# Designs tried in a protein design chat: VH-VL binders against Mucin-19 (Muc19). Part 13

Target 1, 175 residues: Mucin-19 (Muc19), of Mus musculus (Mouse) (q6pze0r851to1025)
Amino acid sequence: STCHVYGEGHFRTFDGESYSFDGLCQYTFLEDYCGQENGTFRILIESVPCCENGLTCSRKVIVTFQDQNIILQDGKVTAVQTAESTDCRERSANLYSIHTVGLYLIVKLLNGIILIWDKYTKVSVILDPSWQNKVCGLCGNNNGDLKDDFTTRHSSVAAGALEFANSWKTSQECS
Short names: E, the ipSAE of ESMFold2; O, the ipSAE of OpenDDE; V2, 0.75 times the mean of E and O plus 0.25 times the DockQ between their complexes.

## First folded at step 5 (VH-VL; framework fv_denrakibart)

Design s56 (from d9c with light chain N34D; at its last look DockQ between E and O 0.62; V2 from the best seeds 0.00; counts 0 for: pae E 3.2 > 2)
Fold by OpenDDE, look of step 6:
Structure s56 (fold): chain C 175 residues (1-175), chain A 121 residues (1-121), chain B 113 residues (1-113)
Amino acid sequence: as target 1 above (175 residues)
Amino acid sequence: EVQLVQSGAEVKKPGESLKISCKGSGYSFTDYWIGWVRQMPGKGLEWMGIIYPGDSDTRYSPSFQGQVTISADKSISTAYLQWSSLKASDTAMYYCARQTYYYGSEAFDIWGQGTLVTVSS
Amino acid sequence: DIVMTQSPDSLAVSLGERATINCKSSQSILYSSDNKNYLAWYQQKPGQPPKLLIYWASTRESGVPDRFSGSGSGTDFTLTISSLQAEDVAVYYCQQYYSTPFTFGQGTKVEIK
């Protein structure tokens, strides 16, 4: 299953729902926490506007996986180890791999999740079948049902894209 | 039928501006990269750059960066290649081509018929 | 930039005989994660645009005759025409799409001996 966003917030969920939303806040693109304390990964996205024209010029991506933060910004990837981790760089190398192939930067996580970034606005996530019904966020819940793709952070089904997307703000103070 | 149709042959003088077009049909134009390839007379193929019409993301070959401008109008499924000031050395056949989708990076599976650009004083 | 070098520059082969074209990349274009070689072969006949023959180094494009085959991995690749036909007279190009710019080989002209 594949979820992707591009341009001025054109989304396609894992289950195939299409919607548009272009907020200026930070949003949960994909995670497995889903209201629980025992999550293993989180992918956040932020749109970077072009000067004054209101268009999205780039999309910043932050991947939190284990004790690693992977930041995709300004056409580059930066890996930051969290302060809680005392493991050497060699262990981090086993948690994820980064490749540049064709037009894309690819981040492959140990858990089988593949993140694809064009260093601009396009972000895609590929999940294997084992992630079925185990995720949430702007990408939906990957349960094979289009009708509940707009499941909010509060486990309700939003009536529209705006309500849905706004529920996945990382901070409610952001508007 | 999936196809790319390019604008007609151009005869220009040095210093003139030019914009040629490539129109896609038979497929979702916004979902595939469009590339431009130059072929000088009797020479090989040169990759110039590509554009993703969906968001106008554009990538240039270093050799063509700043020399040409690639753009697209997704509302009419058209990609463009333009020069602000032509040189005699710009004389060539120019092809547009669609790039297939696998991680957004595959071979050119559909080609336009080409646009011949002749620049001479 | 990845440099693509073809050999030979020109090849004359008798009808029905095997034609072999080589293409070398200045660096590996094998992606370890998917085990795919990001290489394509094109055929260009006089007065026509290029036509895709092979992608992923060895996969034939739809409609391409079986006599065309691609092989190789890493930096060395080969296009083979098992039995050259009259309609196969053309210039053939390899291209890598592993990293931008997606460079072409200089081309190999195939003629009938």
Scores: ipSAE 0.329, ipTM 0.788, lowest interface PAE 1.9, mean pLDDT 91
Fold by ESMFold2, look of step 6:
Structure s56 (fold): chain C 175 residues (1-175), chain A 121 residues (1-121), chain B 113 residues (1-113)
Amino acid sequence: as target 1 above (175 residues)
Amino acid sequence: EVQLVQSGAEVKKPGESLKISCKGSGYSFTDYWIGWVRQMPGKGLEWMGIIYPGDSDTRYSPSFQGQVTISADKSISTAYLQWSSLKASDTAMYYCARQTYYYGSEAFDIWGQGTLVTVSS
Amino acid sequence: DIVMTQSPDSLAVSLGERATINCKSSQSILYSSDNKNYLAWYQQKPGQPPKLLIYWASTRESGVPDRFSGSGSGTDFTLTISSLQAEDVAVYYCQQYYSTPFTFGQGTKVEIK
């Protein structure tokens, strides 16, 4: 299954729901925490506006996976590792791979999640079937049911995209 | 039915401008890259560049950077190739072609019928 | 830029016989992460646009007859037409889509002997 966003916040969820949301804060694109503390990853996104016209010029993507914090911004990928992990194997890229092929930069995580970025505004995530009904965020819940695809962070079903998307904002301090 | 339909043949003089079109139908136009390919008379195929209509991300072959402009109008599902000042060496057949947005399947799976551009005095 | 070189430039084959077209890239186009070769084969008949036959070097596009097959890996690739039919008279192109600029081979003309 595939979720994507492009341009001025044009989303398509794993289950095929299309909506538009033009927020300038940081939002949860996809995670497996879903109200619990036992999650294994988060993918956060934020739109990066052009200084010249305020339109989205790029998209910043932040991936938390294991002890890695992988950041996609400005055509670059950077990763940092917590001091808590001192094993040399944990400081290598064995937990994920990063390659450019064709038109895309691709980050493959060990857990079967593939993140695809065109180095501009388009971000896609591909999940294998093992992730069915195990995720939440702006990409929906991947349960095959469009009726509850607007499930908020608090497990309610929103009537529209604005309420749904704003529930996935990571900080209430943002406008 | 998935189709790319191009504008008709053009006969032009050097120095004139030209904008040719490629209209997609039968699929979600903003979900796929649209590329442009030149075929000069008696020659093979040359990739000119590509655009993602969803956000207008445009990439050019170095050979064509600054020589043409690739654009799209997603409201009418149409991609464009344009010249501000044609040269006789621009005489060729021009194809638009679709690529999928998934990595690994980026071959050109659907092609337009071609637009013949002839530039002569 | 990755240069794609085809051989032969032209090929005459009797109806029902095997036709073999070779394509060599100047660099490997095998992507190690997905273990796929980013190579396509196209057929172009006179007065028609190209048509996709094979992608990922060996995967046949839907609706393409099974007499067309692709093989090879890394830098050396082959298109085979196992039993040439009259409708297979065309120019055949290989193309890499591993890195920009995407590039085509110079073409191989296949004709009936």
Scores: ipSAE 0.385, ipTM 0.758, lowest interface PAE 3.2, mean pLDDT 87
Fold by ESMFold2-Fast, scan of step 5:
Structure s56 (fold): chain C 175 residues (1-175), chain A 121 residues (1-121), chain B 113 residues (1-113)
Amino acid sequence: as target 1 above (175 residues)
Amino acid sequence: EVQLVQSGAEVKKPGESLKISCKGSGYSFTDYWIGWVRQMPGKGLEWMGIIYPGDSDTRYSPSFQGQVTISADKSISTAYLQWSSLKASDTAMYYCARQTYYYGSEAFDIWGQGTLVTVSS
Amino acid sequence: DIVMTQSPDSLAVSLGERATINCKSSQSILYSSDNKNYLAWYQQKPGQPPKLLIYWASTRESGVPDRFSGSGSGTDFTLTISSLQAEDVAVYYCQQYYSTPFTFGQGTKVEIK
């Protein structure tokens, strides 16, 4: 299953729903918390506007996984960890791999999630079949049914893309 | 059905500007990269650069950076290759070719017929 | 830049016989995590644009005759035409798409003896 976003908020969910939403806040692209406290990861996205014309120049991606934030921004990857071992290399090497190939930067998480970023506006996530019915966010719920792809953070089904996407803002203070 | 149609042959003098086109049809133009490839007379293929029309993401070969401009107009499913000032060494056949976004072949699966550009005094 | 080198520069083969073209990259173009080789083969007939034959080193493009096959991994790749037909007279190019700038081999011209 694959979900992607590009340009001025063109989304395609895991279950095949397409929609447009050009928000300037931080949004949950994909997570497994889904309103509970027992989740293991979050993938957040932010559109970064161009200074010259106000169009989206890139997308920033933040992956929260195993007590660290992996930040994809300005063509580079930065990892921030609050709890550090005396052997930082050993700890980080067990959680994810990063590789640049072709036109893309690929992050593979230990849990089988593959994140693809082109260092510009395009972000894609590939899930293995074990993640069916276990995720939520702007990518949809990956349950194979288009009827409930607009499932909000509050577990309701939105009538439209705007209500759906706004429910996935990470901050109440951002408009 | 799926095809890329390029503009016709051009005969130019050194110092002149030129913009050639590549129009996609039979597919979703904003879902694919469009690359440009040069072939000098009797020579092989050289990758010049590539553009994603959906967000205007443009990448250049270092050999062509600053020598040409690649652009696209998604409203008419057309990509462009442009020179501000042509040189005799720009004489070549220019191809546009389609490449899938991540996944699929990620190779150039559909090619335009080519645009012959001749630059001479 | 990754340099792609083909051998031979030209090849004359009798109708119905096997043609073999080699392509070598200056560094590995294998993405180990996915076990993918970022290598394509193109056929260019006189007066025509190139046509994709093979991608991912060994996957044949839809509509390409099964006499064409690709093999190899890492830095050494081969295109094989098992039984050369008259319509196979062309120049063949390998291309890496592992790293930008994308680069092509110099081409191998296949002719009938």
Scores: ipSAE 0.701, ipTM 0.870, lowest interface PAE 1.4, mean pLDDT 88
ESMFold2 (binder alone), look of step 6: mean pLDDT 92; pTM 0.946

Design s57 (from d9c with light chain S32D)
Fold by ESMFold2-Fast, scan of step 5:
Structure s57 (fold): chain C 175 residues (1-175), chain A 121 residues (1-121), chain B 113 residues (1-113)
Amino acid sequence: as target 1 above (175 residues)
Amino acid sequence: EVQLVQSGAEVKKPGESLKISCKGSGYSFTDYWIGWVRQMPGKGLEWMGIIYPGDSDTRYSPSFQGQVTISADKSISTAYLQWSSLKASDTAMYYCARQTYYYGSEAFDIWGQGTLVTVSS
Amino acid sequence: DIVMTQSPDSLAVSLGERATINCKSSQSILYDSNNKNYLAWYQQKPGQPPKLLIYWASTRESGVPDRFSGSGSGTDFTLTISSLQAEDVAVYYCQQYYSTPFTFGQGTKVEIK
């Protein structure tokens, strides 16, 4: 199953719904918290503008996984341990792998999540089948039903893409 | 029917500018990369570069960086290859070809018929 | 840049006989994580654009006859035409799409004996 975004916020969810949303804030692209405390990862996205018209030049991606932040920005990947980490520096060597192939930079997480970034605006996530109906965010809930693809962070179904996408902002102070 | 249709043959003199086109039809133009390939008379294939029309992401072969400009107009499903100043060494057949995003073949699955460019005095 | 070298430059094969074309990459084009080789084969007939035959080294494109097959891994690849037909007279190119710039072999011309 694959979810992707490109350009000025052109999204396609895991369940096949397409929508447009050109937000300027940080948004939850995909996570498994979904209103609970027992989540294990988050993938956040931000648009980086390049023109006076606000056109998107690239997307910054932040993956939070196993006490580590993996940052995709400026054509490269940087990994930083979070403040909550203890003596775990050896662990990071096995948590993910990075490879450049063709036109893409691939980040594979130990939990079966594959992130594809083209170093420009395009970001895709491929999920292992074990993640069906366990995720939420701008990518939808991956449950095979298009009718609830606009599930907000409050577990309600939005009437439209704008309400849906705005519910996934990580900060209410950003407009 | 999925197809790429290129503009007609061109005969130019050195120093002239030129812009040739490649129009996609029968598919979602903004979901695929469009690559450009040069074939000099009697020679093999050379990859020049590629563009994603949906966001205008453009990448060039180092050999062609600064020698040509690749662009696209997604409103009319057309990609372009242009020269500001042609040289006799630009005489060649130019092909456009479609490539899937990260899925499918990721190879050039649909090709245009080619545009012959002849540059001579 | 990854250099692609084909052999032979040309070959003449009788109708119904096997044709074998080799392609070598200057470095491995196998992606370890998915175990896929980023190699394609194209057929170009006189006066026509190239046509995709094989991708991922061994996957036949839809509509391509069963007599065409691809094999190999890493740096050494082969395109086989099990029983040459008259319409198979063409130049065949291998291409790597593992790393940019994408590169093609020099081509192998297949003719009827």
Scores: ipSAE 0.669, ipTM 0.865, lowest interface PAE 1.6, mean pLDDT 88

Design s6 (from d9c with heavy chain Y102F)
Fold by ESMFold2-Fast, scan of step 5:
Formats: structure tokens, C-alpha cells, sequence
Structure s6 (fold): chain C 175 residues (1-175), chain A 121 residues (1-121), chain B 113 residues (1-113)
């Protein structure tokens, strides 16, 4: 299954629901925490505005996985350990792989999640069937039922896209 | 029928501006990239650049960056190739062609009929 | 930039005979993660736009006759026409879409002997 966003917040969820939401803060695109402490990853997105016209020129993507933040920004990828570590061990063991091919930058996580970024506004996530009913965020819950695709952070079903998307705003300060 | 229809032939003088078009029909225009390819008389194919109409993400070949502008208007399913000041060396056939996002062939599967641009004194 | 070189520049083949066109890339265009070669072949007849024949080095586009086949991997690729027909007279181009700028070979003109 595939979820994607492009342009001024044009989303299509894993279950096939389409909606528009052009938020300027940081939002949870996809995660498996879903209100609990025992999750394993988060994918966060932020719209980066163009100069003076305010239109979205790019999307910044942050992947938190296995004590690392993988940051996709300005056409580049940087990886930073989330916890301070003096461990000099070769942790370049393949927890993820990053490749540029064609027009795309592809991040494959060891947990089977594939993230595709075109270095501009388009972000896509591909999940294998084992992730059905285990995720939440702006991409929906991947349960095969579009009736509850607008499931908020608080486990309620929103009537509209604005309420739904705003519930997935992170606690990061919005400037 | 899936097709790309390009604007008609142009005859111009050096220094003039020009904008040619490529209109998609029979498919979802914002699901595909639109590339531009130049073919000079008796020569091969040269990739100029590509645009994603859904967000206007545009990539240029270094050889064409600054020489042309690629744009699109998704509301009318049309992509454009523009010159601010034509040169005689711009005389060529110009093709538009579509390419899938990250699915399918990722090659140019549907091509326009071409727009012949002749630049002479 | 990845440079695509075709050989020969032109060839004359009798009707019903095999035609073979080679294409070499200056660096590998095989993406190891999906094991795909980012190589396409196009046919261009006089006065017509190019037509996609083959993508991923060896996958035939829908509607393309089975006498056309592509092979190769990494840097060396071949387009084969197993039994040349009159309508196959054209210029054939290989193209890499592994890295931008996308680049084409110089073309191979196929004529009837």
C-alpha cells in the first residue's frame, strides 16, 4: 500500500482517501506509536515555504528510527543519533539504506518501510501488508476501510480534513 | 485515448520570444511528469528537462538551464516550453513526453507529435 | 553525466534477418536495490515522434511485436530484432533514466539491404 503528499498539501491515504491540508507546522505523516509508548518509528513532515509568495517549495522529512533521526532537507540526507553516544562501534550497519535513482531519493528502513522523496514537495511511503492496522497519522490507519481514515491522534473520527490533520500536529514550536 | 497534443509549427527571428505548449488528455495529468526533448535537424535526441504539473517541480539538463523555461498549468492539463530570446541554434523539433512518477516504466511512454521551431533571419 | 554510446551508427539488414544494436553506458545504470537496469529503447520513423519499445532493459512495452527484445545489464545493452520487417526501418535510440540529466545514445539507423 502507498500513501503520498505533494504540492500544497494534496494527500492520498493508504486506504484511498484523498484530502487537502496545507499546514505550515510539523505534522506526523506516519507512526506506529498511535497514542502508546511502545512504538518503533515516526515520519514527520514540514512544508518549507518559497521566498515571498508563501507557496510550498519543498517538504522536510524527519524519520525517527532505532535511536536515529534521518533528516531529508535541501536535497540532502543527514543522519544523527537521537541519544548522545560515545560508542565508536560501526553502527553504519544497515538499519537503513539511502539511494538516489532517477528523479528520487529512496530510504529503505530495516523494518520494511520504504520512503520516497523527490527532493521537492513529493513524499511517498510504501508499506508491506504486515503493517495493516498498525499505523496512524496523516496517511491514515491502513486498515482497508476508508470510513475511519480521519482517525485523530485521540482515536476519534473527525468529520473533516482540517480537524483530522490538525490533530496530528506535533508539539514542536510553530514559528 | 491517452495523448499529448503540441502546438503548431513556429517561424521566428533571432531575439524573439516564444512559448510552445503540450496538452495532455485521456489521463490524470497530475499523475505524470512531462519531459521536453530537442531534436536538431538530422541529429539525435537531447533531454532538456522535466516538470511535475501537480506541484510545478521542474528539473533542467545543465545544457538547457537558463536557456529555456518549463512550466505547466494543471487546470488545463498543459505544459509549456518558453524562450525569452531565440537563437538560430534553437532551430529544431521539440517533443514533449510523459513519464510515470515512481511506478510503471519510468520511461517516456507517450510522446507528442512534435513542434517544429525554425529560427532564421 | 552518463554518456550513452551506440554501435553501429547504421546497419543494412535483409528482410527476415536478425538486426542487433548495441548500447554502452559510461557507468553502471543497474540499481542494486531493485535489480533493475534504467535503460529504455525507442524507435523513430521518419516524420514521427519516438515510440517506446522497451523499458527496464528487457521489458517490452504493450503493443510492441515480440520480434523486438532487449538484453544486457550494468553498462552493456543490446536491442535485437529477430526477423526484420519493412516497417522496422527507423532510427533506434537507447536512453538511460538512472541519473539526471537523462541521456540518449546517438542513434542507430536500420535500413533494408
Amino acid sequence: as target 1 above (175 residues)
Amino acid sequence: EVQLVQSGAEVKKPGESLKISCKGSGYSFTDYWIGWVRQMPGKGLEWMGIIYPGDSDTRYSPSFQGQVTISADKSISTAYLQWSSLKASDTAMYYCARQTYFYGSEAFDIWGQGTLVTVSS
Amino acid sequence: DIVMTQSPDSLAVSLGERATINCKSSQSILYSSNNKNYLAWYQQKPGQPPKLLIYWASTRESGVPDRFSGSGSGTDFTLTISSLQAEDVAVYYCQQYYSTPFTFGQGTKVEIK
Scores: ipSAE 0.613, ipTM 0.847, lowest interface PAE 1.8, mean pLDDT 88

Design s62 (from d9c with light chain S99D)
Fold by ESMFold2-Fast, scan of step 5:
Structure s62 (fold): chain C 175 residues (1-175), chain A 121 residues (1-121), chain B 113 residues (1-113)
Amino acid sequence: as target 1 above (175 residues)
Amino acid sequence: EVQLVQSGAEVKKPGESLKISCKGSGYSFTDYWIGWVRQMPGKGLEWMGIIYPGDSDTRYSPSFQGQVTISADKSISTAYLQWSSLKASDTAMYYCARQTYYYGSEAFDIWGQGTLVTVSS
Amino acid sequence: DIVMTQSPDSLAVSLGERATINCKSSQSILYSSNNKNYLAWYQQKPGQPPKLLIYWASTRESGVPDRFSGSGSGTDFTLTISSLQAEDVAVYYCQQYYDTPFTFGQGTKVEIK
């Protein structure tokens, strides 16, 4: 299944729900923590404004996985370890791969998650079927049911996109 | 039916400005890239650039960067190719073509009929 | 830039016979991670726009006759027309979409003998 966002916050969830949300802060695009401490990854997004009206010029993506932060920003990738390691090249080769092909930059994580970034505003995530009903965030819960696609961080179903999306704002400053 | 319909032939003088169009119909215009391809008389195909109408993300071939402007108006499902000052060497057939996002063929699957631009004194 | 070179520049084939067109890229256009070759073949008949025939080097576009087939991997690719028909008179172009700028071969003109 595939989830994506582009432009001024045009989202399509894994279960096929479409909505618009143009937030100015950092938001959880996808994670498997879902209120618990036993999660393994997070994908965070931030819209970068460019125009006087605050129109989105690009998206910054941060992937947290296995003691690493992979930052996609300004057409570039920066990988930073959250824990010290003397075998950083061996670790990176075992945990993820990064390639550019066509118009896209692709990050493949060992857990079967594929992240696609066009170096501009478009971000997509592809999950294999093993991730069904194990994820949450702006991409929805990937359970095949549209009825609960607006599941908030607090496990309630929001009446609208604004309440839903705002519940996935991270604790990071909006500056 | 999925179609790309381009504006009609143009005859211009060197130094004049020009804007030609490519209108999509029968599909979601903001879900596909629109590329522009030049074909000079009796010559092959040259990729000029590409735009994603949903967010106006535009990429140019280095050979065409600064020579032309590619834009789109998603409210009317139309992409544009524009010159500020035409040269005789711009005489060519110009095609627009649709490309899938990261899925499907990722090749140019639907083409416009072409716009012939003739620049002469 | 990736340079695409076709051979031959022109080809005359009798009706019902096989036509073979070659295309070489200056570097590999095989993406090892998904095992796809980023190569397409287009047909352009006189006075018409190009038409997509083959993508991913060997996948035939919907509606394209089965006499057209693509093969090859990495840097060497082939378009085969197994039994040439009169309507197949055209110029054929290969294109790489592995890296920008996207580039086309110079074209191969196919004529009836």
Scores: ipSAE 0.654, ipTM 0.857, lowest interface PAE 1.6, mean pLDDT 88

## First folded at step 6 (VH-VL; framework fv_denrakibart)

Design x1 (from s56 with heavy chain E106D, light chain S99D; at its last look DockQ between E and O 0.26; V2 from the best seeds 0.00; counts 0 for: pae E 4.0 > 2)
Fold by OpenDDE, look of step 6:
Structure x1 (fold): chain C 175 residues (1-175), chain A 121 residues (1-121), chain B 113 residues (1-113)
Amino acid sequence: as target 1 above (175 residues)
Amino acid sequence: EVQLVQSGAEVKKPGESLKISCKGSGYSFTDYWIGWVRQMPGKGLEWMGIIYPGDSDTRYSPSFQGQVTISADKSISTAYLQWSSLKASDTAMYYCARQTYYYGSDAFDIWGQGTLVTVSS
Amino acid sequence: DIVMTQSPDSLAVSLGERATINCKSSQSILYSSDNKNYLAWYQQKPGQPPKLLIYWASTRESGVPDRFSGSGSGTDFTLTISSLQAEDVAVYYCQQYYDTPFTFGQGTKVEIK
């Protein structure tokens, strides 16, 4: 299953729901926490507007996986290890890999999740079947039911894209 | 039927500007990259650059960066290649082509018929 | 830039005989994560645009005759026409799409002997 976003916030969820939303906050694109204390990964996205016309010129992506923070911004990828881990280089090599292939930068996590970024506005996430009904965020819940793709952070089904997307803001103070 | 149709042949003089077009049909134009390829007379194929019509993300070959401008109008499923000031050395056949989608990048599966550009005094 | 070099520049083969075209990349175009070679072969007949024959080094495009086959991995690739037909007279190009710019080989002209 594949979820993707591009341009001025054109989304397609894993279950095939299409919607548009281009907020200026930070949003949970995909995670497995889903209101629980226990989770293993989180992918956050932020739109970066153009200075000249206000259109989205890039999309910043932050991947939190284990003790690693992978940041995709300004056409580059940087990895920051949390202070809790002391075995930096050896451990990082086993947790994820980064490749540039064709037009895209690919981040492959040990858990099988593949993140594809064009260094601009296009972000895609590929999940294998084992992730069915185990995720949430702007990409939906990947449960095979398009009708409940707008499941909010609060486990309710939003009536529209705006309500849905706003529920996945990482900070409610951001408007 | 999936196809790319390019604008007609052009005869220009050095210093003139030019904009040629490539119109896609039969598929979702915004979902596939469109590349431009130059072929000088009797020579091989040269990758110039590529654009994603969905958001107008554009990548150039270093050899063509600053020499041409690639753009697209997704509302009419059309990609463009333009010069601000033509040179005699710009004389060539220009092809647009659709890049297939698999894992971010793939081959050019659909090609336009080509636009012949002749620049001479 | 990845440089693509074809050999030979021209090839004359009798009808019904095997034609072999080689393509070398200056660096590996094999992606280890998906074990795919990001290489395509195109056929261009006189006065026509290029036509995709092979992608991922060895997969035939739909409608391409079985006599066309692609092989190789890493930096060395081969296009084979098992039995050359009259309609196969053309210039053939390899292309990598592993890294931008997506460079082409210089082309190989195939003619009938």
Scores: ipSAE 0.437, ipTM 0.818, lowest interface PAE 1.4, mean pLDDT 91
Fold by ESMFold2, look of step 6:
Structure x1 (fold): chain C 175 residues (1-175), chain A 121 residues (1-121), chain B 113 residues (1-113)
Amino acid sequence: as target 1 above (175 residues)
Amino acid sequence: EVQLVQSGAEVKKPGESLKISCKGSGYSFTDYWIGWVRQMPGKGLEWMGIIYPGDSDTRYSPSFQGQVTISADKSISTAYLQWSSLKASDTAMYYCARQTYYYGSDAFDIWGQGTLVTVSS
Amino acid sequence: DIVMTQSPDSLAVSLGERATINCKSSQSILYSSDNKNYLAWYQQKPGQPPKLLIYWASTRESGVPDRFSGSGSGTDFTLTISSLQAEDVAVYYCQQYYDTPFTFGQGTKVEIK
């Protein structure tokens, strides 16, 4: 299944719901925490505006996966290991791979998640079937049911995209 | 309606400069790569390069690198292809085209009508 | 560069009959991570710009009639027109978008016999 965002915040969820939202904060694109502490990953997303007219020129993507914080920004992919990973065995700590095809950078995580980025506004995530009904965020819940795709962070179903998307903001300090 | 509209046909002499345009409408221009494709008379299609109008990130086919300049002005939703000094071998039809929105596809879903450039010796 | 070779260079097909165009790439354009073939087919009618028919080797673009289908994987691909109509007279091109520079086949001219 595939979720993607492009342009001025045009989303399509795993279950096929399309909506527009381009808030200026950081939002949860996809995670498996879903209100619990036992999750394994988060994918966070921010729109990066063009200074001259305020339109979106790119997206910053932050992936937390195990002890790594993988950042897609400014056309580059960088990895920052967390503070608990002070082990100098860096040669064995590779839990993701970076590939290119066409114009896209592709980050493959060992947990079966594939992140696709064109270095600009297009971000896509592909999940293998093992993730069915196990995720949440701006990409929806991947349960095959369009009726509840606008499930908020608080497990309620929003009537519209604005309420839904704002519930996935990661910091109350922003707007 | 999504469309790309190109500037009109050009007749030039070798050594002259030329800039042809491609104006996008009906979609968010800065969200898509715009490519340029050459078709010489009676010949097939050749990918020349692409530009991302949001920041003018430009990538060229090696066979066209240094021979043309691809640019864009996002404030008027327009991409450009230009030559500083035309050659007779530049006589061709030139198309602009928009990248599809599907992930992983750099194929072109919308094409301009083409600009015929004739360079007479 | 990835070389795309089409065959035949031209073909003549009776109205209502099947037309088959082959396209071969000089290396695999199947990306193993997403299991997609990075191949498109375009139709170019006389005096017109190209039109996208098929992408990912087999996915039909919106508005393209069901008689057009794409198949194949890796290095060998086929465009099939199941029941040729008069408006299908055109030159057909395959294109890879696996690696830059993106490259087209030389084209296959389809005519009515």
Scores: ipSAE 0.253, ipTM 0.693, lowest interface PAE 4.0, mean pLDDT 85
ESMFold2 (binder alone), look of step 6: mean pLDDT 93; pTM 0.950

